# VHH binders against q07589, part 29

Target 1, 356 residues: q07589
Amino acid sequence: MSRILVIGAGGVGVITALSLWLKKESDVSLVVRSDYDRVLKHGYTIESCDYGRLEGWRPHHIYSSVEDAASAADNQGYNYIVVTTKNIIDGPVNSRVSNIIRPVLEKNKELHGPQLTTHILLVQNGIDIEKEIWAEFPREQYRYTVLSGIQLIGSTKIGSGHISQVGQDHLSCGAFDPQDAAAIQAANDFVRMYSNEGQNFVEFDPRVRYSRWKKLLYNAAINTSTALVGLDVPRCLEFGVNKKSTEIEVFHPAMREIIAIAASEGIIIEEEFITMFTEITRKKVFKPSMCVDCEKGQLMELEVILGNPIRIAKRNGVATPTLSILYNLLVLVQAKLKERKGLLKFDEKTATLVDE
Below, E stands for the ipSAE of ESMFold2; O stands for the ipSAE of OpenDDE; V2 stands for 0.75 times the mean of E and O plus 0.25 times the DockQ between their complexes.

## First folded at step 25 (VHH; framework vhh_8fcz_2)

Design i2 (at its last look DockQ between E and O 0.61; V2 from the best seeds 0.00; counts 0 for: pae E 6.5 > 2, grease 26.6 > 24.2, SAP .704 > .668)
Fold by ESMFold2, look of step 25:
Structure i2 (fold): chain B 356 residues (1-356), chain A 121 residues (1-121)
Amino acid sequence: as target 1 above (356 residues)
Amino acid sequence: QVQLVESGGGLVQPGGSLRLSCAASGFTFSRYWMNWVRQPPGKGLEWVSGISYSGGETYYADSVEGRFTIIRDNDKKMVYLQMTSLKTEDTAVYYCAREYTWGDSYFFDYEGQGTQVTVSS
């Protein structure tokens, strides 16, 4: 029976834990921060299009922190760490993924040395998100794999301990390193452990980097633009000059730049997706996740969605005029959010930032 | 394995009608939005129409609105495109496609061979 630690108790994380729990092949732990006391006392209320209505539900274990979960391992450790939090590398240093997972990796190493391989599944947006983990945890010193999870689910925390899932649970899971046989096997094992016949759809992704670059067409062009202006996609399109300028001057050029960056990395994204992502969203009055994050005063996944692609473009000599403008304006939006949260202080008497 | 099988295409004169069908298997059909896309001769794919899980919401490209109707039957795992007032510019291979549109994950794919619709005199 695999021991699985799910980190992040938003809509994605709770449904991930539920799906694993329902399969009855895993010992499922969930880190529940702000809702811990509520969930401990009452459990979750879940309204799911896939799994039905549940009241008072808990996974096998809940913890208020990753540190507590690691301490509770007591010579067992965890086979999988599933990270469903937003990846905000420009946020607080203790919220970086490497720091979040470190207590579990260190505990596994102390208890088992090379005998326990820890499989780290990143269910997070963006490109190059695995690089920090490889940099921080040399494979000569730590036994782990890094897996990619692309979750196609409409699941939202709508209150303390209350989850609403309206879009089907669909997971695409693969290895970031296509030459790592252990990672490939771990991804296939996770697909099996996550599958609930007739209730969800889970598949192995043999081309993780292609899948993430393809998703970035939407994320780097549409998710970012809607966040900048606080509008759903149909409003962005209808409010444009002649009802065309948003798609012609913003969305499509940004997507072309992403295709060019991906091509510079040897990944060919089909040109047809440029217009198809626009057209399938044109009539759907729906705010993308980055727009929602900004609206709620939460930090955005700006670096992994825009910063990393631009960094790749600079290294490879690819021009990104549209992405660069979007990025630099969103850096200001992110700074505004940080200031509201007390993570950034501006001294109005000197008109300068105070060192953090 | 996901399977989408299109049928119902053919040769028809301008102003005519056709009904396209798509049989789905290998996934929980009633939990996905479904779409029709088409590929006109010498052009890339164009989105045509989409329909929600229950069939309660339907969407159309401007070029077909008022002439095409998308319908689904979740019991039979079928999606249909009822086409009327056909024009020569509707000539294309038509595909049905699953849509993955929730949260931060937006995938759109098609896997069938499509069905040819030819509108000419």
Scores: ipSAE 0.085, ipTM 0.568, lowest interface PAE 6.5, mean pLDDT 88
Fold by OpenDDE, look of step 25:
Structure i2 (fold): chain B 356 residues (1-356), chain A 121 residues (1-121)
Amino acid sequence: as target 1 above (356 residues)
Amino acid sequence: QVQLVESGGGLVQPGGSLRLSCAASGFTFSRYWMNWVRQPPGKGLEWVSGISYSGGETYYADSVEGRFTIIRDNDKKMVYLQMTSLKTEDTAVYYCAREYTWGDSYFFDYEGQGTQVTVSS
């Protein structure tokens, strides 16, 4: 039986753990940081459109930290690490994905050496998110695969130990390296272990890179723009000059730049998605996730959504004038958030950033 | 496997009517917003209409407002698009699309083959 550690106990993480648990093909551990005591004592209350109402639910194991989870690995280690936390590269150092998973990878290595391959599933937005892991953990020393998870779900933590899922879970899982047979197999195995027939939807993704670029059309253009201005999508559209400037001068150019970057890698994203992503929410008053994060004073997944694409563009000689402006302005917004959180210190006497 | 199968398209004269149908399978139909999108010749995808879980809410693009009606039957796992007063500019391949959410964001899945609607004199 596969041992799976889920890291991140938000709406996504808890439902992920629940799905695995319900399938009964995995030993499921969940890292619960803030709500550990409550969950330990009372379990989760889950209102799920997929699974109904659950009271007092717990996975097989709960831990207050990744370190604790690693220590408790006994002689078996973990086969899978599922990371559902936001990928904020420029956030606190301890929040970096590589640092989050390090205790478990080290423990697995200690216990089994080359005999255990750890499969790291990143259920996160953005592109090139696997590169951090590959850079931090040399393949000569560590045995692991990195898997992509794209989870479309309406699930939110609405209180301590309380989860509300209003949208069906749809997970696409694949290998970041399309040539990695072990990763491909691991992804398929995960799909099996995750699938609850008639409840959730999960599928193998044979084109992870394509899928991530496609989603970046929306995230890099619309999610970022709305975050910058603090508006819902319909207002962004209607408030534009002649009700057209936002679409024509911001959204479409940004999306086309994403398409161009993907193309520079030989990945062809269909142009019809430009119009589709713009129209999809034209009549729906809502704020995208990045916008909501910003409003809540939470750091944004800025680097994985804009930073990395722009870096790829630069490397490949693709012009990104629109994305670059969005990025550089949002960097300042992110910095503002960091300052509020005490992650950046600015000395007003010298008008300089305090070097730590 | 998620399947969306569109039907009901055809050739019609301006001012005419068509009723499109979409048969859905492979997912819990009542848990998803359903939409119609279309792709005119030489153009990108255009959102046409959306309908909520129970059908209590319906939305339309400005270009079709008042002319098109979206309906769903959750028991049959069907979504329909009644098109009236059709115009030449309505000529397109029509797709039904399942709506997804990523956090607070929305996405479409339109994996069907679509149905051709041609409005011509």
Scores: ipSAE 0.021, ipTM 0.391, lowest interface PAE 5.9, mean pLDDT 91
ESMFold2 (binder alone), look of step 25: mean pLDDT 84; pTM 0.849

Design i3 (at its last look DockQ between E and O 0.65; V2 from the best seeds 0.00; counts 0 for: pae O 4.5 > 2, grease 25.1 > 24.2)
Fold by OpenDDE, look of step 25:
Structure i3 (fold): chain B 356 residues (1-356), chain A 121 residues (1-121)
Amino acid sequence: as target 1 above (356 residues)
Amino acid sequence: QVQLVESGGGLVQPGGSLRLSCAASGFTFSRYWMNWVRQPPGKGLEWVSGISSSGGETYYADSVEGRFTIIRDNDKKMVYLQMTSLKTEDTAVYYCAREYTWSDSYFFDYEGQGTQVTVSS
C-alpha cells in the first residue's frame, strides 16, 4: 500500500487527503499546521459536494509539521508527497517547495536509499515549478519523480477544522518530464488511487506542459490584471475605455504573449482560447484567486504565474511587453504585502530596504 | 471520460430557428455549469450562453441576448440551446462546454465535435 503525505491542509489539501482516504488504496498522512490540535481532537467537519457531510473525519495520520511526518515515517517512508500549498517562490524561505519537502526526501533517502523513489506531486499553479526541485535535489543523490497536478476544485477552509467544498474535484495528473517512465507510471498510479467513481474526476495528463501553458492564458492575463486593480472581471471589462481597452490592450495581448512563449518551446496553444477565456467571465461577477489573495493580504503566486513565463520568454527571445508591465507592477504589490507581513523592511531614513 | 455530444445543427435561413442539444456523460452533470460556445469561420471561440448547475441562472452574450435560450435537464443530462431569429453572423460550429473552477478561476472543457450551424439565404 502506498504511503502518501499530503502537505497543505487548506480546502484543496483536505479534500485531496479525503479522496485518497476514501479510495482505501493508500495510507494517507496529512500535515496540519495551524489546526493541528483541533483536528487531532475533533477531526474535520467537511461539507463536500462530492462526498457529502463528514463529521470528525481524520486521515490515517495527522502531523503538525513536515518534520514530524518525516520522523514518523519509521521504516516505510513515503511513496508520494502531495504538495497543495501555494507556490510562492519569493515568499518566506521555509515556504519554498524544496524546503517543504526536504525533510521527507532526506528521511526516505536515509531509510531506503536508492530503493525508494519518492513521487512528488505538485498541485500548484504556474509553470517551471518542477525546476526548483530538480535544482535543489540532484538526481545522483536523490531518487524521485516530479508530477504535475492541476486540481480544479471549489474548496475552502471556512474555519478551524472545517472545510467547504462546493465545486467538484477535477484533478489532472501527469509527469513534468514526459520522457520519465517512472513519473508517468507514478502519475497513472496516483490517478487510480485517487479516483472515486461518481464522486470526483481524475485523469492522467499526457501533456502537462501544454495544459499549464493553456491555463496560463487565463492566469497570466486575467488573474494578474484583476489582482493589480482589485476588480472583478466584468468591471475590468466594462470600465475599460469604450468597454474595449481592457480586453484589447491588456487581456488579449497578454494571452498572445503566453501563446508566443509556448510556441517558442514548440507547444502550440490554440488561438481560440484567447476569446474564450475573456468571454467566460464577462457576465459573471467574481474575482479571480490572485485578486482575492491580494485583498486578503496574502502573497500571490506571482513568480510561478508571471515571473517564470517571462524568464522563459527572455531566454527564448520572445517579446512580452504586456506581461512585463503586469509583472513589474505586481512585484511592487507583492512587496507591499510583504512589508505588511514583516517580510520586508524599508528604512525611511535611508530610503532603502533593510538587510538587502 | 467526459463526453459531450452536440447535435441539432443545420442549414437555416435568416430569421429561422434551431434547437441544439448536448448530451453529457462521464461526470456529475448536475454539479456543473454548462455553456455553449461557438467558433465562426476564421474566428476564435466565442462564448454564447451559460446556465447554472440548477438551471436557475442563465447568461447570454450580447450578440445573442433575447434570441437564444439555454435550458438544461439534469435528469437526462442534457443542455439545450434554443436559437431564434438567427442571423448570418450566427454561422459557426457550436460546442457544449462544461464549466469548472480552479480555485477562484473559471475554465471550460469542450470535448465534443460540435454541431455546425449555417445561417444562409
Scores: ipSAE 0.032, ipTM 0.327, lowest interface PAE 4.5, mean pLDDT 91
Fold by ESMFold2, look of step 25:
Structure i3 (fold): chain B 356 residues (1-356), chain A 121 residues (1-121)
Amino acid sequence: as target 1 above (356 residues)
Amino acid sequence: QVQLVESGGGLVQPGGSLRLSCAASGFTFSRYWMNWVRQPPGKGLEWVSGISSSGGETYYADSVEGRFTIIRDNDKKMVYLQMTSLKTEDTAVYYCAREYTWSDSYFFDYEGQGTQVTVSS
């Protein structure tokens, strides 16, 4: 039976733990921070379009920190680490994925040496999110695989210990390295362990790089633009100059740049997706997730969505005038959010930042 | 295995009508938004119409609004596209596509062979 540690107890993480728990094929642990005491005493209240209403629900184990979870692994360790937190690489250093997962990798190595392979499933947006893991954990010293999870779900924490899921859980899971047979097997095993027939949709993704670059067309062009201005997509389109400038001068050029960057990495994205993503969102009055994050005062996944593609473009000699403007303006929005949260201090008397 | 099977295409005169069908299987049909897309001869795909999971909201490309109607039947796992006042420009292969638009991404794919609609005099 696989021992699975889910890290992150927001709406996504809790439903992830619930889905695994319901399948009855896994020993499910969840790291719960601010809500730990309440969940320990009362469990979760969950209102789920997939799984119904539950009261007093807990996974098999809950912990107040990753360190505690690693120490309490019953000296058996964890087979899977599922990371559902946002990947804010420009945020606090203790929130970096490599730092978050290190206690578990160290414990697994202490308990089992090379006999236990740790499968790290990143359920996070963006590209090159696996590269930090590869850089921080040399294969000579650690035994692991890195898996990709693209999870489309409408699930939100609406109160302490209270989760509302209004959008069906859809997970695509695959290996970042398509040549890693162990990773491919682990991804297929996770698909089986996560699938609750008739309640969710779960599939193996054989082309993770393609899937993430294709998703980036929307994320790097539309999600970012709406976040910058605080508007839904229809308003962005209708408010443009002559009702056309937003799509012609912002959305389409940004998407063309993403396609060019992907091509420089050997990934061909079909050009018709440029207009297709614009058209399917044109009349839907919804604010994309990054826009919602900004409205909630929460930091954006800016570096993995825009920073990383731009860095690839620079290395490969691909011009990104539209993406670069979006990125530089959103860096200012991110700084504003950081200042509001106390992570950045501006001294108004000197008109300078206080030391980092 | 996800399966979408389109049917109902054919040859029709300008101004005529046609009804396309899409039979879906391999996923919880009532939980997904559904769309029609088309590929005109020698061109890329373009979006035509979409319908919410409950059927309560419908959306249309400007070029077809007022002429096409998208309908779904969740019990039969079917999506339909009722086309009227057809124009030569509507000539294309039509595909139905599954969509999930919650949160931060639009999942959009099509699996079927499509159905050919030809509008000519």
Scores: ipSAE 0.371, ipTM 0.742, lowest interface PAE 4.2, mean pLDDT 89
ESMFold2 (binder alone), look of step 25: mean pLDDT 85; pTM 0.856

Design i4 (at its last look DockQ between E and O 0.05; V2 from the best seeds 0.00; counts 0 for: pae O 6.9 > 2, SAP .685 > .668, placed apart)
Fold by OpenDDE, look of step 25:
Structure i4 (fold): chain B 356 residues (1-356), chain A 121 residues (1-121)
Amino acid sequence: as target 1 above (356 residues)
Amino acid sequence: QVQLVESGGGLVQPGGSLRLSCAASGFTFSRYWMNWVRQPPGKGLEWVSGISSSGGETYYADSVEGRFTIIRDNDKKMVYLQMTSLKTEDTAVYYCAREYTWPDSYFFDYEGQGTQVTVSS
């Protein structure tokens, strides 16, 4: 039986753990940082459109930290690490994915050496997110695969130990390296272990890079723009000059730039998705995740959604005038959030950033 | 309502051929990538083949590359999977899947009942 550690106990993480648990093909551990005591004592209350209402639910194991989870691995180790936390490269150092998973990778290595391949599933937005892992953990020292998880789900922590899922869970899982047979197999295995027929939707993704670029059409254009202005998508559209400027001057150009970047890698995203992504949200009064994060004073997944694409663009000679403006403005917004959180210090006497 | 109706499955001998069909309705067919996925007995869903909205791009799993051909007819709102040189390993329920992504959709939408393909001597 596969042992799976889920890191991140938000709406996504808890439902992910629940899905695995319900399938009964995995030993499921969940890192619960803030709500640990409550969850330990009372379990989760979950209101799920997929699974109904659950009271007092717990996975097989709960831990207050990744370190604790690693220490408790005994001789079994973990086969899978599922990371559901936001990927914020420019956040606190200890929040970086590589640092988050390090205790478990080290423990697995200690316990089993080359006999255990750890499968790291990144259920995160953005592109090139796997590179951090590959850079930090040399293959000659660590045995692991990196898997892509792209999830659409409406799930939120609405209280301590309380989860509300109003949108069905859709997960696409694949190998970041399309030539990695072990990763491909691991992704397929995960799909099996995760699938609850009639409740959630999960499938193998044979085109991880393509899928991530395609999703970036929305995230890099609409998610970022709405975050910047603090508006839902319909208002962004309607408030534009002649009700057209947002779409024509911001959304579409941004999406086309994403398409161009993808194309520079030989990945063809059809332009018809530009219209599709705009239209599917035109009449839905909802704020995208980055917008909500910003409003809640939480750091945004800015670097993985805009930073990395722009870096790729620069490398490949693709012009990104729209994305660059969005990025550089949001960098300032992100900095504002960091300052509020004490992650940045600005000296007003010298009008300079305090170097730590 | 999105509808996907698969047909064309059956029992065939190894080395045989089948042509699967999928009739799509309830959405703008020409705007979506279409895919075939299959579920072997006791296994999860696996991707088989995909075709772009215009039909200009086709993709295949390594396991079926060179043997299967995906085509679509946007006028008829049909997707086909021509399977040749069938193997026992190809035994599965085959589904036609509509492809879409974030934020309003899933990657693969399975609306049909699938069609059983059995390859056996």
Scores: ipSAE 0.022, ipTM 0.244, lowest interface PAE 6.9, mean pLDDT 91
Fold by ESMFold2, look of step 25:
Structure i4 (fold): chain B 356 residues (1-356), chain A 121 residues (1-121)
Amino acid sequence: as target 1 above (356 residues)
Amino acid sequence: QVQLVESGGGLVQPGGSLRLSCAASGFTFSRYWMNWVRQPPGKGLEWVSGISSSGGETYYADSVEGRFTIIRDNDKKMVYLQMTSLKTEDTAVYYCAREYTWPDSYFFDYEGQGTQVTVSS
């Protein structure tokens, strides 16, 4: 029976833990921060379009921190670490994925040495999200794989210990390194352990880099633009000059730049997606997630969605005039959010940032 | 294995009618929004119509509004495009596509060979 630790107890993480728990093929642990006491005493109330109504539900184990999960009295460690938190690499140091997972990796190594390979599944947006893991944990010292999870789900925490899932769960899981046979096997095993036939949809993704670059067309062009101006997609399109300037001068050029960057990395994204992503969102009135994050005063996944592609473009000699303008303006929006949260201080007497 | 198989294309005169079909398999059909897209000769792909997972909401490109009707049958795992008042500009290869969208995620693909519609005198 695989031992799985899910990190992040938002709407996505709780349903992830529930799906694994329902399959009855894994031992499921969940890290619950602010809701820990409530969930310990009362369990979760879940209203799920996939699984129906549950009351008083708990996974096999809950912990208030990753450190506590790693130090659990039963010295067995974890086969899988599933990270469902947003990846804010320019945020607080303790929010870095490498720092989040380190206690489990160190404990697994201490307990099992080479006998246990830890499978790290990153269910997060963006590209190059695996690179910090590879840099921080040399393969000579640690036994692990890094897996990609693209999860499409409409699930939200609507109160302490209360989860509402109104959007059907779709998970695509694969290996970041297509040459890593252990990672490929681990991804296929996770698909099996997560799949509840007739209730969710789970598939192995043989081309995770392609999938993430394709998703980035939407994220880097539309998600970012809507966040910058605080508008849903239909308003962005209708308010443009002659109802055309937003798509012609912003969305399409940004997407073409992403396609060029992906191509410089050997990933070919079909140009027809430029028009299709624009058209399928044209009449659907909702704000993309980055726009919603800004409105809630939460930090954006700016670096993994836009910063990392631009860094790749600079290294590979690809021009990004549209993406660079979007990025530099959103850096200012992110700094404004950080200042409001106390993560950044500006001294108005000197007109400079306060050093740490 | 996801499959979308389009059929029902053909040669018709301007003003004529045609019904396209898309047979879906390999996924839980009722959970996805479905779309029709088309590729006119020598041009890029353009979106034509979409329908929600329940069938309760339908959407159309301005160029086809009032002339085309998208329909789905979740029991048979089928999507249809009923086309009327066809114009020469409707000449294209038509594809069926899956869609899933949420505020923080986006998914859209088409995998079929398409079906050719030719509108000419």
Scores: ipSAE 0.287, ipTM 0.691, lowest interface PAE 4.5, mean pLDDT 89
ESMFold2 (binder alone), look of step 25: mean pLDDT 84; pTM 0.854

## First folded at step 26 (VHH; framework vhh_8fcz_2)

Design j1 (at its last look DockQ between E and O 0.01; V2 from the best seeds 0.00; counts 0 for: pae O 12.3 > 2, grease 25.7 > 24.2, placed apart)
Fold by ESMFold2, look of step 26:
Structure j1 (fold): chain B 356 residues (1-356), chain A 121 residues (1-121)
Amino acid sequence: as target 1 above (356 residues)
Amino acid sequence: QVQLVESGGGLVQPGGSLRLSCAASGFTFSRYWMNWVRQPPGKGLEWVSGISSSGGETYYADSVEGRFTIIRDNDKKMVYLQMTSLKTEDTAVYYCAREYTWYDSYFFDHEGQGTQVTVSS
């Protein structure tokens, strides 16, 4: 029976744990931070379009921290680490994915050495998100795989220990390294363990980098633009000059730049997706997740969505005038958010950043 | 066709009360969170209140907490907003909205004309 640790107890993480638990093929642990005492005492209340209403539900184990989860692995360790938190590379050091997963990797290594392969599933936005893990955990010292999860689900934490899922659970899971047979097998095993026939949609993704570059058309052009101006997509489109300038001068050029960057990496994204991603939300008054993060004073996944593609473009000689403007303005928005959270300090007497 | 029809607005003095209603049709009402959002004169939409699909949990913007109460009736497919201690700052067009998600985004889908609430002497 696979031992799975889910990190992140928001709407996505809790439904991920529930789906795995319902299949009865895995031992499911969940890291529950602020809600730990409430969930320990009362369990979760879940209202799910896929899985029904549950009261008092818990996975097999809950922990208040990753460190506690690692220590309590019953000296067996974990086969899978499923990361459902946002990937904010420029955030606090102890919140970086590599630091979050380190206690589990170290414990697995202590318990089993090379006999246990740890499968790290990143259910996070962006491209090149696996590279931090490769750099931080040399393969000579750690045995692991890195898997990609692209989740489309409408699930929200609506209160302490209360989850509402109104959008159907859809997961695409694959290996970042298409030549890694162990990773491919682990991704297929996860699809099997996650699949609840007739209740969700789960698929193996044989082309992880293609899928992530395709999703970047939306993320790098629309998520970023709406976050910068604080508007939903229909307003961005309607407020443009002659109701056209936002799509013609911002969204479409940004998406074409992403297509060009992907092409420089040997990944061909069909240009029809430019229209598709623009149109799917044209008449739906909603704010994408990065825009919502900004409104709530939370840091953005800026580097994995815009920073990383721009770095690839720079290395490969691809021009990114639209993406570069968006990125540099959003760097200022991110700094504003960091200052509000106490992660940056500005000395108004000297008009300079405090060096810390 | 999803329909949300708001009613119950009007002119009221500061300190007064109103009860807004929203009649829903064209979707499985009991499966969705419902929200009230409002648009003050010359401003954008702002979120006011939300209620879970079962009605078991309610949430309020800081500016209205303690003064407004959101209620739903799944049998009648209705959402209500009971407003008390109204202030001039509550003047707005009020919309009810169904909560949706797309690509990790949460948003409110409002399709009605709204109902005008005017708080003035």
Scores: ipSAE 0.000, ipTM 0.167, lowest interface PAE 11.4, mean pLDDT 86
Fold by OpenDDE, look of step 26:
Structure j1 (fold): chain B 356 residues (1-356), chain A 121 residues (1-121)
Amino acid sequence: as target 1 above (356 residues)
Amino acid sequence: QVQLVESGGGLVQPGGSLRLSCAASGFTFSRYWMNWVRQPPGKGLEWVSGISSSGGETYYADSVEGRFTIIRDNDKKMVYLQMTSLKTEDTAVYYCAREYTWYDSYFFDHEGQGTQVTVSS
């Protein structure tokens, strides 16, 4: 039986673990940091549109940290590491995905050596997120694959040990490297192990890079701009000059720039998605995730959503005037958030950043 | 029932040699990769060596590379670990472990009782 470690015990992580657990084809471990004691004692209360109401639910194993999961006496090696935390590379060092998964990869290597290939599934936003893993873990020393997970779900932690899922779980899973046969197989296997017929929607993604670029049309344009101004999408649209300027001068140009960057890599994103993504949220009064993060004082996935695309654009000679302005302004917003969290220190006497 | 029985452990001085044996029964031995793992005192389980079903491929942990040799006899359903140039850090309980494949990954699903190897001056 496959052993799967889920890291991140938010709304997404808990439902991910639950789905795997319900399928009964995996031994499921979940890392629970803040709610560990409560979950250990009482389990989860889950209100799910996919699976109904569960009380006192626990996966097969719960751990208070990744280190604990790695060092557990009964650890026989994990086949999959599912990372559901936000990818914030400019955040605390310990929050980097490579550092998060390191204890488990090291232990897997210790336990099994080359006989175990660890499949790392990144259920995260953005593009080029796999590169950090590839850079930090040489393939000659570590046996692993990196898988892409793109999840659309309405799930949130509403209290300690309490999860509410109001939106159906849609997961697309594929290999970041389209030529990696092992990764492709692992992705297909995960789809099978995750799929609960009639409850969630799961599919194999044969074009991960395309999917990531496509999603960035929305994330890079709408998530970022709404985060910057602190407005829901309908207000952004209606408050524009003649009710058109936001769409015509911000959203569409940003999306077109994403399309251009993708094109520079030989990936063609259909222009119809520009209209589609705008219309999907036109009448829905909600704030996108990045906007909510910002309002809650949480760091944004800024680098993986805007930074990386812009870096690719620069490398490939693609002009990104709209994305660049969004990025550079949000860098300041992110810095403000970091300062509030004590991650940045500014000396007002000297008007300089304090280097620690 | 799958059974693995380790033997050959003992007390040896640094620089000495030991040969561990593992007798397998209850399954088609030639279909499975076999491994040696060890647990040093106060430490977790660590992988030592692995051998393919046919014996054509062998793998070693860095700590034992060049000193240990894994071999198997499919007719006798045996796997061996020849240990040479033993060091104090090699002190551990050694286990023979059967490897199985699951979703493009490999696991150990059976281990023996283990055999104690003590390297001490």
Scores: ipSAE 0.008, ipTM 0.229, lowest interface PAE 12.3, mean pLDDT 93
ESMFold2 (binder alone), look of step 26: mean pLDDT 86; pTM 0.873

